# Ledger of designs, part 6: VH-VL binders against Acid phosphatase 1 (APS1)

Target 1, 240 residues: Acid phosphatase 1 (APS1), of Solanum lycopersicum (Tomato) (Lycopersicon esculentum) (p27061)
Amino acid sequence: TENLNSHVFPRPLIIEYPEKQLRDELKCTTWRFVVETNNLSPWKTIPEECADYVKEYMVGPGYKMEIDRVSDEAGEYAKSVDLGDDGRDVWIFDVDETLLSNLPYYSDHRYGLEVFDDVEFDKWVENGTAPALGSSLKLYQEVLKLGFKVFLLTGRSERHRSVTVENLMNAGFHDWHKLILRGSDDHGKTATTYKSERRNAMVEEGFRIVGNSGDQWSDLLGSSMSYRSFKLPNPMYYIL

## First folded at step 18 (VH-VL; from u5 with heavy chain Y54W, light chain R90K)

Design v3
Fold by ESMFold2, fold request of step 20:
Structure v3 (fold): chain C 240 residues (1-240), chain A 122 residues (1-122), chain B 108 residues (1-108)
Amino acid sequence: as target 1 above (240 residues)
Amino acid sequence: EVQLVQSGAEVKKPGSSVKVSCKASGGTFSRYAISWVRQAPGQGLEWMGGIIPWFGTANYAQKFQGRVTITADKSTSTAYMELSSLRSEDTAVYYCARVSGWDYGRYPFDYWGKGTTVTVSS
Amino acid sequence: SSELTQDPAVSVALGQTVRITCQGDSLKSYYAKWYQQKPGQAPILVIYGKNNRPSGIPDRFSGSSSGNTASLTITGAQAEDEADYYCNSKDSSDNHVVFGGGTKLTVL
């Protein structure tokens, strides 16, 4: 809190930064914090004035350092868990912006400044070329080695199952126990409702959801919540 | 192997209280709930309440609310159930059971103690 | 009355098949768990989920559910299966857990 200055200044000779200039420097960092703490939902695009900030965060070291820190904490938690004797301890992963990065797509769409275009996004998904998030792959492998069941729970459509499997395999993800996608009976549901219903089914089969990694609050909130939840940063888009 | 070892039989007078212990060994304690279930002579099973030791959060059946206190000591892997203002109708066998998760009604009770007989008589 | 209803008694001839039922509105949302209790002993878990058997439970025990009804089926009943059988589930009225009244199975 206190910087001791070698020059002694009586009050009021102390130099203070202008409030307006400090506010301008914090404008987008505080916006991202409020977004990530779920205080701006719902929203459709990033603020125009924060476009350069979001780009620098996503392509620079900030995003990587934050996903690394979340995944490292999740890994330490996973190692601390004493698994049950019935093989029903589960770790859930979302796919998009959790295991696979859509940053190549969003770099061509101004990092969330464009209104979402489901037709263009589906073309990107159908290419099956999304790269792994490296720290998520590391966590995924650790969780498997520790003896957890791994369930992938994604808002992607069942019609994209085969390309999603191909993309995950090529990105280095193997040996998951279930991959759950939206079926036709999930039409019109919010992501929160859809993911809650699938977690409810897991619990009714006797699975314990010990950890849950996702980039959206809809991955983590709702019914049948995990024992611990790990929110990955994603300021580019919001899913209800 | 998971085992739940309960304290011994108790004989109590009406109006007093009883505290039954349940020590868990050979398995996960902190993240799994412990339930308390009683069975009066010739009667069925009745859930009294439970606790999730990691959170220290106890929940009670409405019938026992205000008379039962359930606690856990993570350092000794032991849960406790205390029933106060005892009546003759509280004469029963009191079981502890491990719940295979942290929701007493959604997960099965996969391991049970042998029971503690509590007799309430004048 | 009780949120889970079981018949108080059922009989089966040795080697035959028997069903024990548990009925209640909460079973529309939450699967029943089934417990066997022999005289003077603590209950043991025999069925959970749709039809999951814990390790050590014979495969003659199976479970099913439809609507608000859960069933425990014993195929090829043996003398050792003579016991009281209880179901339990989540209490949707916030009492957390509800047990059925129990069914005494007699093997003839």
Scores: ipSAE 0.507, ipTM 0.794, lowest interface PAE 2.9, mean pLDDT 90
Fold by OpenDDE, look of step 19:
Structure v3 (fold): chain C 240 residues (1-240), chain A 122 residues (1-122), chain B 108 residues (1-108)
Amino acid sequence: as target 1 above (240 residues)
Amino acid sequence: EVQLVQSGAEVKKPGSSVKVSCKASGGTFSRYAISWVRQAPGQGLEWMGGIIPWFGTANYAQKFQGRVTITADKSTSTAYMELSSLRSEDTAVYYCARVSGWDYGRYPFDYWGKGTTVTVSS
Amino acid sequence: SSELTQDPAVSVALGQTVRITCQGDSLKSYYAKWYQQKPGQAPILVIYGKNNRPSGIPDRFSGSSSGNTASLTITGAQAEDEADYYCNSKDSSDNHVVFGGGTKLTVL
């Protein structure tokens, strides 16, 4: 019997699909399916022919409905858990496209069609004006009420700690146990490795990772995986 | 307050079996694991195995595989350790301990029973 | 190796500092837990993780790690600290639990 907290899930192999001249809607729907199910990874930008599809999805009812469903399921799961008496049951949240929405930024950058620009994104982050994902805020509040310790584990740099805290607070997020950002020692690590190491540290400190919410598979996979993980949709970008 | 109450002392003959109980109270039984650790007179601590009541799955140290059976009853918050084919070398104090997670090796044993003395003699 | 090794006995003068060390390959990957055991009593958890003390454990107890070693330090040893101390970690061989042989601490 394999121990839950020591299991490492590898990334799936990239599946190459021969492109036929099908309608763009079908191509893009299929593409989104395979990327969200981690059947296609890694990828740099969204397909050019899917620019309109991704835009319509992100600003339309589809994205919201899927976020709502994932959050609702996570909430039901959280309610079903009998928490320990030691206060060491943990729920992990990612920040970007999990608690805070960067859609205002990506609306100006063609929703993932453009190659990611670190400088421009940093400028956006430094504004500290990212809005909350409503369903995630609800879930966040629910897990706190239930007695979970909330850990925020983000790929953002430590240099953005203050602005991130301010943004989170302004967006309605409060009372997290710990906010973890990338330090100098984390530079060069993949998100999977970075976040795995941080989860490992939590486990060694005696915390039980009961829930984990993130928009990237790199938030969820690797070492010390959560008892149950919840993948929020994000067809705009992929973080390894 | 979390407490682990173990069954009383046992005196057994070689070749027989012993079953020790460990009842947990004051906490959430299902969120933790239970480990069994024994200590022979004047010797160190030796891990025997454990169980995760949530799953009902037991794990055993290689030394005791095939001879030890660990079970748990969630309804009574009680764990059991049965050791068969007893030998004189099995004379020891047997402890149950709560593990604050489901990984026996990574989580601490934060609460301990008072121990059960098992004496194996002809 | 799946074994954890400890010195069988160490001594410390009252009020002085003593370090008990545990060594093993598993400690490269996992933190040690430390247990105190007095004669006729069950073990008590005193240190786990990087340097965590359970409630009720005096702050004179601290933990550290380096390479394949973990150490329990008692800063300002008291008479009541005389006991056996066991380190514990994950068994790399079978992915279960391993204990050190224990260290008997005498307070002089």
Scores: ipSAE 0.685, ipTM 0.877, lowest interface PAE 0.8, mean pLDDT 93
Fold by OpenDDE, look of step 18:
Structure v3 (fold): chain C 240 residues (1-240), chain A 122 residues (1-122), chain B 108 residues (1-108)
Amino acid sequence: as target 1 above (240 residues)
Amino acid sequence: EVQLVQSGAEVKKPGSSVKVSCKASGGTFSRYAISWVRQAPGQGLEWMGGIIPWFGTANYAQKFQGRVTITADKSTSTAYMELSSLRSEDTAVYYCARVSGWDYGRYPFDYWGKGTTVTVSS
Amino acid sequence: SSELTQDPAVSVALGQTVRITCQGDSLKSYYAKWYQQKPGQAPILVIYGKNNRPSGIPDRFSGSSSGNTASLTITGAQAEDEADYYCNSKDSSDNHVVFGGGTKLTVL
């Protein structure tokens, strides 16, 4: 084995670019890219200079177009899967910013610019009036029709089970196999840990997690990851 | 109902090879894995390896690596186990079993074949 | 350790309760599967996961776990329950499958 001298290898050329002021739109587009690709984490609030950008994105055609594309791809994938004969193929959905939209709430709270207020958000949840994300509802119905068992895995507290069920049903979601909320033993756990443990339990019960849809990386990453995962966009907030 | 039908009994000489088949019926094939487990006379169950027909990838117990080959034909829903360099200690009943998932260790073997007796004698 | 250990033999009187225990490091992380095998027959899955029974398995069979142990309990043993019982789990060291040595259950 020849001991190659490091000095004989080509040296990488380091190119330094002059600093220039970029437009806020470009800065925020870049920011959204890195957070959605999980290259920037964790983060608490959106950048102040991106308040208008995030608002325009969330209420404009961009958000809808991305949700539609992700849901369409998920639907095609679901159709391509040969389901087992035992009825144990599962699709997991998150609830917030996945099936139900909390945009009405965040429209009154600067779309992630403000520090999260647990009390105010709970009040919103307790109203049970969150609208459905249309593309997600379509996907939801498709996977049910195909024969998947649907599990709803949410970070919401067990105390909000009734209102969550009512909201989901009113929004058009029906016939889920199981709705899982945070119990007393789940308090203090990160979302990643909590949801990983719940997926682990599903696997131990013999379920195959074929698809997983969520707006947070904490919905998708950890143990017992899905065969394929689908990350819905959400630049308003990050949950570890 | 799901059934696993295995090939018939085999009598082999030391140093030879044996290939056992396992045909699945009554259910899907691609969503499951197939494991091979053997049991020597009066002994316990021993995992040999498995295959995921969906990918065509096989995994082997360390004890049998290099000596066992597991394959699957999705078109016929049949799995195969070939064991080479046979010795007297390989005399056993060989079972195929369906694994209800792709993780052999986490999912149960929910259906079993009736077993194939392989006798190795000079 | 990648091994699972079981008592080689246990006895139970008709109608009584018996617990068969499996021990191993892998059981700290994974649930055990339990298989019943009668002479001349292939194994049959009786318990998996936390406490799941396949269709056709009587409700007198139950599973439990604690620490590095898993247990199969038969509440109200019947004559037909006389068999060998094997625990199974994931081999954490090799990411493969490991079986216990088996427990012969005699019903008196």
Scores: ipSAE 0.706, ipTM 0.880, lowest interface PAE 0.8, mean pLDDT 94
Fold by ESMFold2, fold request of step 20:
Structure v3 (fold): chain C 240 residues (1-240), chain A 122 residues (1-122), chain B 108 residues (1-108)
Amino acid sequence: as target 1 above (240 residues)
Amino acid sequence: EVQLVQSGAEVKKPGSSVKVSCKASGGTFSRYAISWVRQAPGQGLEWMGGIIPWFGTANYAQKFQGRVTITADKSTSTAYMELSSLRSEDTAVYYCARVSGWDYGRYPFDYWGKGTTVTVSS
Amino acid sequence: SSELTQDPAVSVALGQTVRITCQGDSLKSYYAKWYQQKPGQAPILVIYGKNNRPSGIPDRFSGSSSGNTASLTITGAQAEDEADYYCNSKDSSDNHVVFGGGTKLTVL
């Protein structure tokens, strides 16, 4: 019953990475860390040598596990907050790569290797079919249930308000208290300036910005910063 | 309901110091700032400074720099204001007020203590 | 200058409308907050933001803001509205506070 010859192999099989693949993976993991810690701004495209890495990160479990972990941490924080009695505690969400995924668009544009094409991206936005980020939808619903006001603050233009509302509702988002888009007075502003000015207005109306979820440092930095900020990973593009 | 309970009236001699307490109840303490405001007899309101208990960071009006110390004890939800080198012109009512956020000048003072009378005389 | 300027005194006939103003450069960036103080009492918040009333403040109190000027308006003034009124705001971009000098409202 036992095969005595089956014991002639002394050790487990050890798999060696090809030298180039190991070096490239280490370089790209390092690059992504430096990007996500805000040490490589500004930039326009991902490094050519990291194209395969970014694709595998975005389509594999890595991206999903990381966005899920950030949203889980945000949810635990939200549950820990004692809200005021005046209904002025706010959670801010960005839209793109925070609530709605543009991964279907970027999968056709090499996951950030191609220089951004605003004409083609606008066509994608105008379809109104971006899927929800599942863990963000869960967080969104939890924050509403806890009693926060929810403000959506996006760099999308006012001309796309209708399609953005349709997309958000079809993706499962309902009952936000405000949706703020770039108006005509926001022409030429960086995202950091635009979002800072809109947060300033919120604070001047007596709102406390308790939480802020966004994928870009421009969502989180500037004036009138939230009490806590939650940065979702996004190695595909950078917004100043 | 949020309440701010201040320590009782004090009579002090010139050159001494006074420490006024302000205990918060019925609301959030750590995230909301506490401001100190004084009012001399027949005069207006004057901001002295404040503290954000979560950070332990105090800020002082320029007029009171070097004479005022503001602290907080999160375990008892109590803020303190100490004014040193007292003069007769420091005779005033001293109020604590809760700020409805973490920036003294951007958020309203939504709850006030009843005030603590400090009299500085020989 | 971060100074906030208020008229020292204003009068209104019972049932009439009055405006109390607060002026300063800080109000271009930071809305005024308005406080009512009756003799022998602590101040209470009456208006914040552009025109937000805390719970318990009568709707005859309203606020407005234009440029570097904030206004507190009382429509249909009542005898109990006789009080001192103070505005405050942020002192430039510092984490400091400035109060206006106060306006004594007399209801005739």
Scores: ipSAE 0.591, ipTM 0.832, lowest interface PAE 2.4, mean pLDDT 91

Design v3
Fold by OpenDDE, look of step 21:
Structure v3 (fold): chain C 240 residues (1-240), chain A 122 residues (1-122), chain B 108 residues (1-108)
Amino acid sequence: as target 1 above (240 residues)
Amino acid sequence: EVQLVQSGAEVKKPGSSVKVSCKASGGTFSRYAISWVRQAPGQGLEWMGGIIPWFGTANYAQKFQGRVTITADKSTSTAYMELSSLRSEDTAVYYCARVSGWDYGRYPFDYWGKGTTVTVSS
Amino acid sequence: SSELTQDPAVSVALGQTVRITCQGDSLKSYYAKWYQQKPGQAPILVIYGKNNRPSGIPDRFSGSSSGNTASLTITGAQAEDEADYYCNSKDSSDNHVVFGGGTKLTVL
């Protein structure tokens, strides 16, 4: 599983005057904005006052609409790109909250309010029952149809390869070129570093990373960044 | 098979300009970059610059900045290199090469033209 | 410095192994590409990445790297391998391309 307990830098205390305090809804909306735009990082748990907001967002139409919009844009981009004649054009997908939804798990764990429990999450992963994000599946199929090679680059451990494969296939995902999970040598690395190294390796092999879809900035940033990246929303947790 | 066909040999006077063409066939054009590399007689390879036809953006080696212009026509899958203010030292074989990616430094030049000899003499 | 340095000339006996080395700071961060050039011909790519051979390149060609060096190794040199070999990498300072000075390989 991905390490959500990365280094948390101390944040300055913000003294809010009662008469200047914003409504919790507005505070949480702005909070979500800054975290999704990578203007607030790192963070460990969602703000306590935003528990209801995040829940309502994740189960409401907002999350779906944003996922749909990002996926649609990614699809249009994918269509606009001429593919090379060497079969080396690549689209990278993350897995968690990108292709597969862990919302069933987080619905039982207060949508990011609770400190991440790796044991309980592993149990969830081992069930292999995570549903597909519909729009992501559509995009996934589209890029395959266009002729992209699909790389799945996830922070999940190699020990969960079998169950991850099974879950992906059951969810409708097929024909990926390569599924990359964390090996023993990847332990201790940040997600950014880990995924950067994997992308670097792809580039050195001659692949062109044309698109990259992920819910975390650590999926997208670092070295060998995609020609264009697509950030899916995820206000429940942050992975460095 | 991918082929890069370059224009013919050129003989130029000092101070003049030369424009060499490189037409790509047998593959896609926009997905790749085109680099220009020259080689003076008995000397090594020297990168001059390149272009990414998809973006239309060209990059130049510092040595040639201001004197070289690289362009590309996607409709004809042709890249051009124009070198101005020619000097005797510019006498060389000029190669176009396809770069298998948009990063000139990280991706290999997987196909090469046969070269265009440019002779600068009084 | 982003410059790449090569020995100007090396020799190898027929059937023996030879290593051509390229050195430069850029090689700490990036793999070298290797090109073979015979007289009167355009260069051809022989090695790129960690150890990738393009189609048509014999398996006697291999690439390796260590520190600030990259090496092209020909295991079992053939007469037709006599050529100039150029290493190439990314210029870290300018984000451009840099070539080594080339190595003339003579097969004895």
Scores: ipSAE 0.713, ipTM 0.881, lowest interface PAE 0.8, mean pLDDT 93
Fold by ESMFold2, look of step 19:
Structure v3 (fold): chain C 240 residues (1-240), chain A 122 residues (1-122), chain B 108 residues (1-108)
Amino acid sequence: as target 1 above (240 residues)
Amino acid sequence: EVQLVQSGAEVKKPGSSVKVSCKASGGTFSRYAISWVRQAPGQGLEWMGGIIPWFGTANYAQKFQGRVTITADKSTSTAYMELSSLRSEDTAVYYCARVSGWDYGRYPFDYWGKGTTVTVSS
Amino acid sequence: SSELTQDPAVSVALGQTVRITCQGDSLKSYYAKWYQQKPGQAPILVIYGKNNRPSGIPDRFSGSSSGNTASLTITGAQAEDEADYYCNSKDSSDNHVVFGGGTKLTVL
């Protein structure tokens, strides 16, 4: 499973303040900040009182503006890198909520209020219709143009390789150098462990992991971490 | 095109210190680690330690802890290794090498200096 | 403070195949890197990863790994291959580097 922490006990995700009006205006904004800085982990659903906030953030300009800002910063960093002569400088991308948007699925599941349903999510994945995150596609194309090798490292199962490839290509992603999915040997690992082990293998083959773009801290943390990491926002769900 | 140029040969007395330089040109200096490796006459290669210039963080083999100091100057793209309290068994060729990443043991040493001979004798 | 063990010397007839081994517990987790050193010269990198050759290294050099053992294989050995060969890797207990003791290859 993606979330293996069976010792997590519920705790409030929202802090109450004596200044009621200020608290009401900022409660969900501040909740999102501490979620995105990895200070409220692990968790399974967004707070009920923030459901409208998360919807407005995801479908309005906020999410797009933040994706754009992270992708622009990553692009500026990529341009600043002097690549080696050996073709071993790598940029890693996660897939879900990094290159492909599952917002159509989550819009039908109250933007993270519903406990994750892996069976229904797999049906959505099997449709192969997730749209690209536009600024991520732009960054993807830029790092390829600059001469990075591009590795896609996803928690999706190997059984979904074919539909994932078709979805990525239809969304405008072409010419990646590797697509890495969970195989049978990855059963039961947290995403942090799985992604760390795959990065370890890359490093042992002599690849330098220069950039890493992902929406979850499990994409970025662990062993063989990239030189720079770029965390995309995703307040709808958390993966351990 | 990466090139490592080391300082010239040294003759030293026991108990003194030596400081060897390693100037890098080509590629980025601050992001890649620099290792120091020595080789006594007729002997094998021995890792002494290294530095990652971006962080200024140096690491030392246990055998040399307390006797070796490794530093870097980003403005001149130069790494330095200083070995103190010299003994006759410190007579060796001292190499600097660029590590093709930021972990000395996981990435290959892809470029080597020509070596600096240090002779310790009475 | 892992140790990498290499045979001190190996011989090969001209044109034949030779295998130089490097053994240690760290190689269960980290691939060996292989260096060739000719007399009076600095080492050069010949193999890294499982079987990656830097530019300029002849294709008669190859690498392999199994368990705690890494091997450098030279097929069609030539007189110019006569050299000392070292492996190195990460020390499994810290961020140190460990070198094998070296293998002197003699081409007969």
Scores: ipSAE 0.544, ipTM 0.804, lowest interface PAE 2.7, mean pLDDT 90

